# Ledger of designs, part 25: VH-VL binders against q58428r495to569

Target 1, 75 residues: q58428r495to569
Amino acid sequence: SGGKDINYIEVNYEIKKGSLFPPGFVDCNENISYNDEVVLIKDDTFLGIGRALMSGFEMKKAKHGALVNIRNVKS
Short names: E, the ipSAE of ESMFold2; O, the ipSAE of OpenDDE; V2, 0.75 times the mean of E and O plus 0.25 times the DockQ between their complexes.

## First folded at step 14 (VH-VL; framework fv_regdanvimab)

Design x1 (at its last look DockQ between E and O 0.88; V2 from the best seeds 0.73)
Fold by ESMFold2, look of step 14:
Structure x1 (fold): chain C 75 residues (1-75), chain A 124 residues (1-124), chain B 110 residues (1-110)
Amino acid sequence: as target 1 above (75 residues)
Amino acid sequence: QITLKESGPTLVKPTQTLTLTCSFSGFSLTTSGMGVGWIRQPPGKALEWLALIDFDDDKYHTTSLKTRLTISKDTSKNQVVLTMTNMDPVDTATYYCAREYYDFWSGSDAFDIWGQGTTVTVSS
Amino acid sequence: ELVLTQPPSVSAAPGQKVTISCSGSSSNIENNYVSWYQQLPGTAPKLLIYDNNKRPSGIPDRFSGSKSGTSATLGITGLQTGDEADYYCGTWDSYKRAYVFGGGTELTVL
């Protein structure tokens, strides 16, 4: 709940640079807009930074195509 | 052994509704990752993707024609149907159906098998 | 205007090499897989390249694909008269939630 107001995207796996596709997606801030910088998290842990390829509202419904361009992964 | 074939009217008057059927064999729309899409090509012009329906009954339409297009499937008959309302002479084209193979894990996506196409003329 | 941009035409002599470019954006070429389609005169399109650089069974290795950033390239070596065709790139666009094709490139073998 505390991180709910940032542009977060929850994933279910350890990410790598590239594209996030729907099977790896768990949840996100619905207010994300296309082309926004986003923060990727798993189990409340920061994983990296990406750029949204659609709105957060659309991400929650999407079953086809990349959702996020993952640009940086925290080492 | 995988085939798709388009069928429907070849001549349509302006304002009429076009209904095209894609009949296919050698695969099933019950298989995960399978879809059937429609692509058209006006004479001497580029391919234009129109719509897609997948095994999970999710439907996608090109934005510019979304209000004119309806896509549906009958899995038991191995058929996909495209309906386009309010036909106009600019809609004269060859219409193709094609199988989309999509791998949800990798994101792989291609139209790997195409029908022969059916030419539809819209004329008064 | 087209989502994916290709040159309208290219030409070369038999035996030569050509490349055909396809320019797009982050929501399509950069983050989704690119395919290439060949359409010989009077025929339906045929898949030539999928997953950016892979060939389906039956496609000779003189056809190749690559991708860098928001651009994709089809390469054809050892040109033959039978390669005269229109060539299209295609990919999913995540923002438009639609598949998109390039405008096509007419290859002429002189």
Scores: ipSAE 0.719, ipTM 0.920, lowest interface PAE 0.9, mean pLDDT 93
Fold by OpenDDE, look of step 14:
Structure x1 (fold): chain C 75 residues (1-75), chain A 124 residues (1-124), chain B 110 residues (1-110)
Amino acid sequence: as target 1 above (75 residues)
Amino acid sequence: QITLKESGPTLVKPTQTLTLTCSFSGFSLTTSGMGVGWIRQPPGKALEWLALIDFDDDKYHTTSLKTRLTISKDTSKNQVVLTMTNMDPVDTATYYCAREYYDFWSGSDAFDIWGQGTTVTVSS
Amino acid sequence: ELVLTQPPSVSAAPGQKVTISCSGSSSNIENNYVSWYQQLPGTAPKLLIYDNNKRPSGIPDRFSGSKSGTSATLGITGLQTGDEADYYCGTWDSYKRAYVFGGGTELTVL
């Protein structure tokens, strides 16, 4: 698939434009930095792109607030 | 019937440590989505968020005061304690504790119930 | 420094409509739910609006909230003298991992 070779965020639901919150978060590349462009994937399927609101390392710990601004969803 | 009440010294000398206790009832910090935050307000000035502790013992602090702030909870007593070191006259303010209700699933987040506040004056 | 920007004051006559703006950024308002708080003189703040546009029990429908982009707005219709208070917006900031308040707006009823 190749999705895990980039700034990926794995989610557990069908995303829509808006915000990704912790319950929808499964895993990510810890090397993601704030404001990085990220790809959203579910079960190795590309779902869309977004902008990281924190580092990947912080996302794995976060329980409050949005993690990613989801800018574009694959149609 | 949910209530929060702040307690602690109302007068602190410069360089001393302030310890405030928030005693609450009607809810538990063992309940998912519950948190308790501290907010202060200098006389005639805006609200300033200081710290937050949630049901999972996650702690958050405002960056500007992080080195001076410590927040902890005693679930068995329904208390949250805030300590602030090296107090200065500029820290004179009304200090509030408030319940943060956040829905982990939806992202909802608000301070829905507030204590009456306790006024702390820092003076030599 | 303040993260959310509000006008320092607004005023209107009874019965009129007022709006209070709250300006932030993508790390806070755009992606997180905004709350509004009313603080009557000499009292603790009270939750007025949560989740951008929802009213807690007891809050009349004269109060409304909205959000667009990096800004939020509180609307008050049918202004009453009892509405004279300070109003604060607040939201979580994902980057700072902190809750943030606006600078507050003083509403005067003429």
Scores: ipSAE 0.634, ipTM 0.916, lowest interface PAE 0.7, mean pLDDT 94
ESMFold2 (binder alone), look of step 14: mean pLDDT 92; pTM 0.946

Design x2 (at its last look DockQ between E and O 0.87; V2 from the best seeds 0.76)
Fold by OpenDDE, look of step 14:
Structure x2 (fold): chain C 75 residues (1-75), chain A 124 residues (1-124), chain B 110 residues (1-110)
Amino acid sequence: as target 1 above (75 residues)
Amino acid sequence: QITLKESGPTLVKPTQTLTLTCSFSGFSLTTSGMGVGWIRQPPGKALEWLALIDHDDDKYHTTSLKTRLTISKDTSKNQVVLTMTNMDPVDTATYYCAREYYDFWSGSDAFDIWGQGTTVTVSS
Amino acid sequence: ELVLTQPPSVSAAPGQKVTISCSGSSSNIENNYVSWYQQLPGTAPKLLIYDNNKRPSGIPDRFSGSKSGTSATLGITGLQTGDEADYYCGTWDSYKRAYVFGGGTELTVL
């Protein structure tokens, strides 16, 4: 899908509104910056939209704290 | 029975380096979800988080003091060491070490067991 | 500089209810679990509430926690003289990659 062409975050579960924590994180665009709008995807499927709480580079290393505020989930 | 205890000098001169050791028992820093943090409290003031080290040897520091702080662990001794360089009278405080329990899966994060604290005075 | 904002003091008579607010932002309270700590005079802090609203063993149900948006609240019902202490909120800040405490609230039992 087109999700990987933008500020994407790949997750390994069906998301819901709230917070994305490291266990649900698979990969992301390292160019994501703090406060960027991001697209959540799983298996090339669009799941929702969130706001980055740190850079993509930091997300790949993060163990503590939420990574993304998930603001909208596709119904 | 989980315990933590701070040890080190109680009097430090300005510009000197403070080295504090946290000795703990009842848990291991080889266990997933375990960490040890340092928190200080100046007399009559609020708690201030300083640093954290977890079971994977990941280290976190408060930004304002990052250049002055070093945290390390010796798992075999059940010890965590905090060093703070260029001490100043403003750094006078009670220094606590505390166990951080964080659940990687849920995002849970709290300091659930605290040492009694050690008072460090910086003075000429 | 304080990241989480608490009222500096609250007071009430025994038996009454008090609430202590903790205000933060999206990078901390809104998206991370909030803890509350009680510090009795001359003692080390004790974990009072974790995961927004959970009580460790030994903490009576008079103590409660809640979170909404970028704010958290500690509630204390049936106030007792022994509740007189300083209370701190704390949480992880994802942006700073640091734990942060509030400025603390002094609770006085009248």
Scores: ipSAE 0.732, ipTM 0.929, lowest interface PAE 0.6, mean pLDDT 94
Fold by ESMFold2, look of step 14:
Structure x2 (fold): chain C 75 residues (1-75), chain A 124 residues (1-124), chain B 110 residues (1-110)
Amino acid sequence: as target 1 above (75 residues)
Amino acid sequence: QITLKESGPTLVKPTQTLTLTCSFSGFSLTTSGMGVGWIRQPPGKALEWLALIDHDDDKYHTTSLKTRLTISKDTSKNQVVLTMTNMDPVDTATYYCAREYYDFWSGSDAFDIWGQGTTVTVSS
Amino acid sequence: ELVLTQPPSVSAAPGQKVTISCSGSSSNIENNYVSWYQQLPGTAPKLLIYDNNKRPSGIPDRFSGSKSGTSATLGITGLQTGDEADYYCGTWDSYKRAYVFGGGTELTVL
C-alpha cells in the first residue's frame, strides 16, 4: 500500500508553470486535500510539482476551473 | 443577435417557491462551451451569483443556497429555469440571467451577454 | 470576509485616471481568468474586460485590465462622466466550485 499514499496527479501533456485544467487531467490520488503539494507525472515520468486547488476526489469529477497550481516544472 | 430575457412572478409570499424562466435567442445550449447562469442583486447591494447550467447539463450552485436552488434547461425551447424554494423577504432582488462562455482548455470564462433583469419582491 | 475584495468607492475628475483593485486567492484570481463588469445606474451589468486583460468589441482601449498573483486591477483613463457606474470583478473559484463576484466599486466622476 506504500504507493497509494503519494500525492500524485497524472496528466496527458508536457506541463508548464500555470494551471492544470480538466482536459489535461488523467487520474490522481483521491485522498489529496486542498492546498496539498502534489507531484505531476506522465507515463510514470516525474514532470513537476504543484499545489492542489481542490480535493483529489473532486478533481476526478471536475469539468470546470483549474485543478492545480503548477509551481515547478522539471527542466 | 443574442438576447436573454427573464420572466416570472414579480411578487411572492414568504415560504412560497419562486420559478424564473430565462428565454434566449441567437445561440444554443447544445454548443460546446455555452452556459446560462443566474445572478441576483438586492436593492442597492452587490451582485450575487446563484447557479449555472452548461451545454453538458452540468449544474453548479452557490453553496449558501444549494438546498433551495434547482436549475434546468430545455434546449429545444432555448430556455433555462431556476427554482428557489422557501422564499424570504431577504430574497427580494433583481434576478438576471446571463450567457456564460467557457473555454475548457484555456479556462477562459465570462458572462458576456446579460438579460435586462426581473425584480422579485417577497412580501406578505 | 469576502471571497473577492474591492474598494467600496473611488473617485476622480473628468480626464483623470483611476484604478480599481480586486483581491482574491489561489483558487480564484490566481489560477482562473478574471472578468470585469460595468453596471451603469439603473441598468444590467455589461462585460467590460475578459481573460484578465481583453476587451469585447465596442469597449474603448482607455479601459484596461491586468492581473498579478492573487490580485487583479481595472484601469480607466480619460475618465468621462458617462463612466460613473458600479464595477465588479468576477472569476471562477475552483475550491468553492462556484463563480464569485467582488463586492463592487462605486465610481464617482467629479
Scores: ipSAE 0.711, ipTM 0.918, lowest interface PAE 0.9, mean pLDDT 93
ESMFold2 (binder alone), look of step 14: mean pLDDT 92; pTM 0.948

Design x3 (at its last look DockQ between E and O 0.89; V2 from the best seeds 0.80)
Fold by OpenDDE, look of step 14:
Structure x3 (fold): chain C 75 residues (1-75), chain A 124 residues (1-124), chain B 110 residues (1-110)
Amino acid sequence: as target 1 above (75 residues)
Amino acid sequence: QITLKESGPTLVKPTQTLTLTCSFSGFSLTTSGMGVGWIRQPPGKALEWLALIDYDDDKYHTTSLKTRLTISKDTSKNQVVLTMTNMDPVDTATYYCAREYYDYWSGSDAFDIWGQGTTVTVSS
Amino acid sequence: ELVLTQPPSVSAAPGQKVTISCSGSSSNIENNYVSWYQQLPGTAPKLLIYDNNKRPSGIPDRFSGSKSGTSATLGITGLQTGDEADYYCGTWDSYKRAYVFGGGTELTVL
């Protein structure tokens, strides 16, 4: 459950370093703020860490632009 | 053959509202990934993005002019309309509409086709 | 007003190489695709580079784009007199939810 207790972002693919765009986005904590550190998860599995480029509230609506800078991917 | 063309008044008085229409052909704003943006350029100055409307009727505005700008589309007419209220001489510029092609999945995003632009002068 | 940072002007002789820098931040250049636009005198802008380094049809391979970190670069080799123009970088800003242009660079061919 780990990631869901913090600033989590649920994704639908195996991430790599770079940018998360809307099609890869599934859900997130709406309390995420711009520049927050976030945990990327898929199917309750930790995938990596990133930095939010907008609020969680905005991520759920976003169609243009990257949502998260993915800085660290679990190896 | 994709074309965009700006139309509207070329002379506006201060405090009046500017209404510009972008008429386009060769593509549809119902197609995924399509958008139309407005960009202006004061004489001798840089490009300034103003607003964007996409195929799903999502609208974006530059923050500095958000309260003055309204963008809308009529897909049946292949037109996008920009309104800008309370015009001032500082708003004198060439106004362009351009197609924004973006790939929703990849994040690709660019204005790939531009209108010729229409010069709007704000003067009493 | 959001503006990416470009040098106001660059110049070189025909046949030489020039580079134009575009500096931004994490919310724009670092994480979004950068485009470059060429504006010849008295004309509308033209898409020159998209997706950081891709050329639209008709753009010669003398033009190249690259991106690293929060900066992007346009390269022009084999400079020709016809390349004299203003060049703008542009990209989406995720935080502002807006497209942003650079301040433009005037390229003069000596």
Scores: ipSAE 0.755, ipTM 0.933, lowest interface PAE 0.6, mean pLDDT 94
Fold by ESMFold2, look of step 15:
Structure x3 (fold): chain C 75 residues (1-75), chain A 124 residues (1-124), chain B 110 residues (1-110)
Amino acid sequence: as target 1 above (75 residues)
Amino acid sequence: QITLKESGPTLVKPTQTLTLTCSFSGFSLTTSGMGVGWIRQPPGKALEWLALIDYDDDKYHTTSLKTRLTISKDTSKNQVVLTMTNMDPVDTATYYCAREYYDYWSGSDAFDIWGQGTTVTVSS
Amino acid sequence: ELVLTQPPSVSAAPGQKVTISCSGSSSNIENNYVSWYQQLPGTAPKLLIYDNNKRPSGIPDRFSGSKSGTSATLGITGLQTGDEADYYCGTWDSYKRAYVFGGGTELTVL
């Protein structure tokens, strides 16, 4: 996959294992699908890996419920 | 002080459209985090969530009934209205409205105050 | 069929304890907050537990909630005949964009 097709999710805080909710969300690749592995970033810095709980298109509009299951956080 | 009350017909005929009104007091749907949902319960059966409308006018519907359900609000009257088209005898149930409290920042989510319910029978 | 699975019934003697399970998935129980509702015979449901394990004001501490993975559990100790009711778990499902209830559990105190 090219760089433009990376399943990225941009967040606004230092993440922990658990759930990403809308207040922490900034932007994402809209082509992410439910259950895809995603890469979490902040200020272009890799933070960790998670699994999408909805499509990227829906994440951009969501105000209700968890968006991502955060599985691994960079040490 | 916080109350919700369901109103509407108690008997409808098959194929008719059911319109239910939730009238509430003690809170406003202009307040962030406030929502009103509809839940039904057929006699002797489980609770089934139907639809929800929040302060921001976002609407959600159970997928199996999405084409039959419409939810709207009138914030000046403290009312939420549910319509359900093409009623069938299997839709006979007690219909509840309930306040949904959703905290955007924490993700906390619950139906904390319920109406008494109204029983709707769909005749043959 | 049902998104959240509960046992249909449980029973125990007065003074004993019981647990009620609720099984779901990653898009609901695992990543969203779980609530429990009590429905006494002939009445509307009442919020019993929210945020997985918190009690609203007026709910005694013999009611407790917990969550592990995709499963949630309601615990009730010191059973009383007044606890006979139906109990429902509920939570948001992020994929379905909908709230979901379990099928309910009938508690009998014998």
Scores: ipSAE 0.807, ipTM 0.933, lowest interface PAE 0.6, mean pLDDT 93
ESMFold2, look of step 14: ipSAE 0.803; ipTM 0.936
ESMFold2 (binder alone), look of step 14: mean pLDDT 92; pTM 0.946
ESMFold2 (binder alone), look of step 15: mean pLDDT 92; pTM 0.945
OpenDDE, look of step 15: ipSAE 0.724; ipTM 0.929

Design x4 (at its last look DockQ between E and O 0.88; V2 from the best seeds 0.75)
Fold by OpenDDE, look of step 14:
Formats: C-alpha cells, structure tokens, sequence
Structure x4 (fold): chain C 75 residues (1-75), chain A 124 residues (1-124), chain B 110 residues (1-110)
C-alpha cells in the first residue's frame, strides 16, 4: 500500500525494462509531473521504478505513445 | 486495396481558410488502431506532421499550429477533413493524408499508407 | 522546430553500405517505436521501416533499422542507384503528444 502514497502508477501486467504503453496502464497519481520518478505497482505489489514521460493527468487520457520509461524492475 | 486521396483547393489567398478532405477506402476509422494524419511538405523542405484523428475521435495537433488547425472525421463517408485558418504564403506546401496504424498492445505507430498529396499554393 | 536530427546528406557508391542516423530524446525515440520513410524524387513518402527494425512487405532486406538509447539508425547495404532518395525518421513524442519527423537525409548514389 506504500506505493499509493507516492508517485504511483498501477499496471495490469508484469513489467520489464522498456516502455509502459496505455494498454498496461490502470491508474496513477494525477500529481505526477513530466520526468518524475514513479513507482510501478500491480495489485498493491511493487514491481519497479520508472520515469514519467508526461503528467499523471495526461496519462489517464493517453492512447498513443509510451507513458513511462521503466528503468528498474524488481528482481 | 487501401487508398487515400487528398482533395481541396490548390490555390488559396492569404488570410483565407484552407479546407482539405481526405477520402479513403480499404479500411474504416471504426476499426481499433486506425487513424488518419495530415503531413505537409513545403517545396524542397522536410516533412511536417500537422494533425491526427483516430478511430475513437481523439485528435492531436502540432503545437505550433494548434490554434489554426481543426481535424474531423465522417466515418460514414470515410473522410477526414482538415481546416487551417489564416493561411499565409509560408503555408505553401504539398499536403498529404496518411493512414496511421497504431497497434494498441505493442505500441507500434507508423504511417503505412500515404495519399499522393495535393499541392496548395498560398498567393494573393 | 525539428525534434529529430538527421544528417542533411549522405553518399556512397553502388554496392556499398550507408547508415543514416536519427537523434532524439527520451520522450520520443528512446521510448517509442521509430519508423523510416523513403521519398523518391517527386513522389509521396513510403514506409520503409517500422517498429524500429521491421520491414513492410515488399521492402528488401538490404534495408535495416536499429535503435539504441535516444538514437535510431537506418542501414542500407548493397546500395543501388534506385535508392537515391530522401529518407526521414519519425516517431511519437509522448511529452508533446505529437508525431515528429526528422529533418530528412538526402542519399546520393555516386
């Protein structure tokens, strides 16, 4: 639950390094800003860390393009 | 057989509004992942993306011309219309419409089929 | 303002290999799929490479694409006179929420 207290992005799949696209996106903190470090979570489980490519507000609307650069995945 | 064809005036006076229509066949903008974009190319210059409309009626515009551009679709007619206000000689270019194929799951995004383009000259 | 940077021109003799670079940033090339377009003189652009390194049907394997970091590269081996054209890279920019093209590269076959 700790992830939801920060710049969290909820996803619906097991992530890997690369890009998060809209189909994998579930929800996020709207306060996320471009270039913010974000925490990727699935079912309240920490999955990894990435960098936002747009604001959280924009992520919720986005259909084209990557949302997050996933830089570190929990091993 | 997928085709796109641009139509509209080839001569526009300064300050007038340009209206271009892209008529397409072989695909539908009701299909997920489909979009139609407009790209222009001034004589001897690079391609410039202008706008995009997708199957879900989401619209995207280049920031520099956003206030001047309007894109819309008529799915029943298989047409996409681009309007550009306050035309200037600097807007003289060949205008292309092209199909954007966006794979929702993979993130694939490319203009895979292009119209032949229509040359628009802005002159008094 | 151009977002993607390409060399304005490249040249080589028939049979040789050439590479065309495309430089961008994290909001475009690094995280989005890159496409390449070939534009023969007096014609509309044609999709040459998509998804960084995939060829549409009809494109010979002499054409290849790659991406690393914030840069993409188009490779052409066995250069032919018919390859003389302008080449553009393109990709989506997530921050701008826009598609962006490079400035184009003129390929001359010597």
Amino acid sequence: as target 1 above (75 residues)
Amino acid sequence: QITLKESGPTLVKPTQTLTLTCSFSGFSLTTSGMGVGWIRQPPGKALEWLALIDYDDDKYHTTSLKTRLTISKDTSKNQVVLTMTNMDPVDTATYYCAREYYDWYSGSDAFDIWGQGTTVTVSS
Amino acid sequence: ELVLTQPPSVSAAPGQKVTISCSGSSSNIENNYVSWYQQLPGTAPKLLIYDNNKRPSGIPDRFSGSKSGTSATLGITGLQTGDEADYYCGTWDSYKRAYVFGGGTELTVL
Scores: ipSAE 0.722, ipTM 0.926, lowest interface PAE 0.6, mean pLDDT 94
Fold by ESMFold2, look of step 14:
Structure x4 (fold): chain C 75 residues (1-75), chain A 124 residues (1-124), chain B 110 residues (1-110)
Amino acid sequence: as target 1 above (75 residues)
Amino acid sequence: QITLKESGPTLVKPTQTLTLTCSFSGFSLTTSGMGVGWIRQPPGKALEWLALIDYDDDKYHTTSLKTRLTISKDTSKNQVVLTMTNMDPVDTATYYCAREYYDWYSGSDAFDIWGQGTTVTVSS
Amino acid sequence: ELVLTQPPSVSAAPGQKVTISCSGSSSNIENNYVSWYQQLPGTAPKLLIYDNNKRPSGIPDRFSGSKSGTSATLGITGLQTGDEADYYCGTWDSYKRAYVFGGGTELTVL
């Protein structure tokens, strides 16, 4: 199904392990489901791996609470 | 100094609609990061969060009661109103309003100032 | 409706230390900030700890908080009779899009 089926989350900053909150979020694959593994990107560059704390649809409109548990950050 | 006070009926019959008002002073719901939430506590039981409205008019409701709850605000009067339909004896509780402080950038979130509560009994 | 688990009660003598646990999940305790609330008998709750481990002004440093994974802990040292109260953890749950409290812990100072 190609690259558009990847569970990507685009962010606007250099991430660290912990939680992604709404101000750092830019966009995502809206078909992500709760508890899915996700890849975090910035400027088309892979940054790390996380786990979704809500659906991608909800991430795109969320204003409150953590969106992603960032588990691994590329060194 | 910041204060919140709950007001409304203390006795309600089953099936009636409860309307509670939170009147507050010392802060404004026009200020970024401010919100007001409602929490209830049945006699001898745990706290249960019900609903929240923030400065930006975003509203949140506990899922189990979402169809019964409406929350609104009047920023000119420094009031938040909770309406709960179809009251039942299990809804007998002390109802609190509390200020929520939410920091957008960090995600910090707490209810830092509470009203004294108002006890609502649902009985025929 | 409770998503956070606390022991129902704890007790200790004046001057001793107790800890109160709060167990949750990835969508709440692990990834969102935890607060603790004290409810003295016959009164409204008050904020005791915020941001996992910070104290509001006026809360003595014998109250402390910590978090590891999906679990949070309130510590109270130098217990006083005035500490007899119910203690609740609370945090946002990202999946439920709601604030959640623990079931509460009754502290008895014997």
Scores: ipSAE 0.687, ipTM 0.916, lowest interface PAE 0.9, mean pLDDT 92
ESMFold2 (binder alone), look of step 14: mean pLDDT 92; pTM 0.946

Design x5 (at its last look DockQ between E and O 0.89; V2 from the best seeds 0.81)
Fold by OpenDDE, look of step 14:
Structure x5 (fold): chain C 75 residues (1-75), chain A 124 residues (1-124), chain B 110 residues (1-110)
Amino acid sequence: as target 1 above (75 residues)
Amino acid sequence: QITLKESGPTLVKPTQTLTLTCSFSGFSLTTSGMGVGWIRQPPGKALEWLALIDYDDDKYHTTSLKTRLTISKDTSKNQVVLTMTNMDPVDTATYYCAREYYDFYSGSDAFDIWGQGTTVTVSS
Amino acid sequence: ELVLTQPPSVSAAPGQKVTISCSGSSSNIENNYVSWYQQLPGTAPKLLIYDNNKRPSGIPDRFSGSKSGTSATLGITGLQTGDEADYYCGTWDSYKRAYVFGGGTELTVL
């Protein structure tokens, strides 16, 4: 899908509105900046939209704290 | 029975380096989710988080003091050491070490066990 | 500078209910679990509430926690004289990659 062509975050679970924590994180666009709108995807499927709480570069290293505020989940 | 205890000098001169040791028992920093943090409290003032080291040797520091703080662990001794350089009278405070329990899966994060604290006075 | 904002003091008579607010932002309270700490005079802080609303073993159900948006609240019902203490909220800040405490609230039992 086209999700990987934008500010994408790949996750390994079915998301819900709330917070994305490191255990669910798989990969992301390192060019994501703090407060950017991001697209959540799983297996090339669009899952929802969120707001980045840190840069993509930091997300790949993060262990503590939420990575993304998940604002909208596809129904 | 989980315990933490702070040790180190109680009197430091300005510009000197403070070295505090947190000795703990009842848990191991090799266990996933375990961390040890340092928190200080000036007399009559609020708690201030300083630094954290976790089971995977990841280190976090408060931005305002990052250049002055170093945190390390010796797993074999069950000790965490905090060093703070260029001490100033404003750094006079009770210094606590505390266990941070972080549930990696849920995101749970709290300091659930605290040492009694050690009072450090910076004075000429 | 304080990241989380608490009222400096609250007071009530024994048996009454009090609430202590903790205001933060999207990078901390809104998306991370909030903890509350009780510090009795002359003692080290004690964990009172974790994960927004959970009580550690030994904490009575008179103490409760809640979170909504960028704010958290500690509730204390059936106030007792022994509840007189300083209370701090705390949480992880994802942007700062740091733990942050509130400024603390002094609870006085009248």
Scores: ipSAE 0.814, ipTM 0.941, lowest interface PAE 0.5, mean pLDDT 95
Fold by ESMFold2, look of step 14:
Structure x5 (fold): chain C 75 residues (1-75), chain A 124 residues (1-124), chain B 110 residues (1-110)
Amino acid sequence: as target 1 above (75 residues)
Amino acid sequence: QITLKESGPTLVKPTQTLTLTCSFSGFSLTTSGMGVGWIRQPPGKALEWLALIDYDDDKYHTTSLKTRLTISKDTSKNQVVLTMTNMDPVDTATYYCAREYYDFYSGSDAFDIWGQGTTVTVSS
Amino acid sequence: ELVLTQPPSVSAAPGQKVTISCSGSSSNIENNYVSWYQQLPGTAPKLLIYDNNKRPSGIPDRFSGSKSGTSATLGITGLQTGDEADYYCGTWDSYKRAYVFGGGTELTVL
């Protein structure tokens, strides 16, 4: 339950700097707000950091447009 | 050949409701990635996007006019309908419908085919 | 109140090069694909560039597009008098959940 307080976004692929679009999205903390710093994860593994382009609530139903600006990717 | 054509009244009075129909051919709104949007242009001014409806019946409206706009489709007739309530002289513009192609997987997004436009004047 | 900012006008002589800028934000230009539209006098807009830098069939390679950060640029080389038109950038805005156009740029060929 401790991880659920974090602004996480779960993805289905190995990320690169740039944009996260809906097909790569799996799940997120719905309480994320626009412009929040977020952590990107896959299979419980930290991948990188980005900034939200919409709320987490909207990310879970979005079909159009980028969800996250991916700033840093773990080397 | 893909075509879109706008139809409806060219003159309306303030407070009336405007109903515009986009009739199109050469594509279907049952095809994934297809959408039809409405864009207006007041005389001598910039383009203003108004609304969009896609093949999945998802609808989007410009925030400033959301309470005045309704968009719907009749897939069997190849038509999209825009209604705009409480018309005002500032709404005088040329109204275009255009096909939006959106690729869900790539994020590609453009208005690739436009109608000729219909000019609507709002005056008392 | 314009989401995307373009210069109101640009001009150049026939045969020269011109660029038209479009400035936006992280929620639109930076993270979404940019298109450019040409509107000749008295006509409907026409798609000129899509996916930041791709040309539809029939658009000559004198027209080009690019994007860096929150800014996009349309380039036109070998300028012709028939290129006199208004040019609009457009893209999806993820925060507004709406498509947005720039204010338009009037190109004059002197």
Scores: ipSAE 0.754, ipTM 0.924, lowest interface PAE 0.7, mean pLDDT 93
ESMFold2 (binder alone), look of step 14: mean pLDDT 92; pTM 0.946

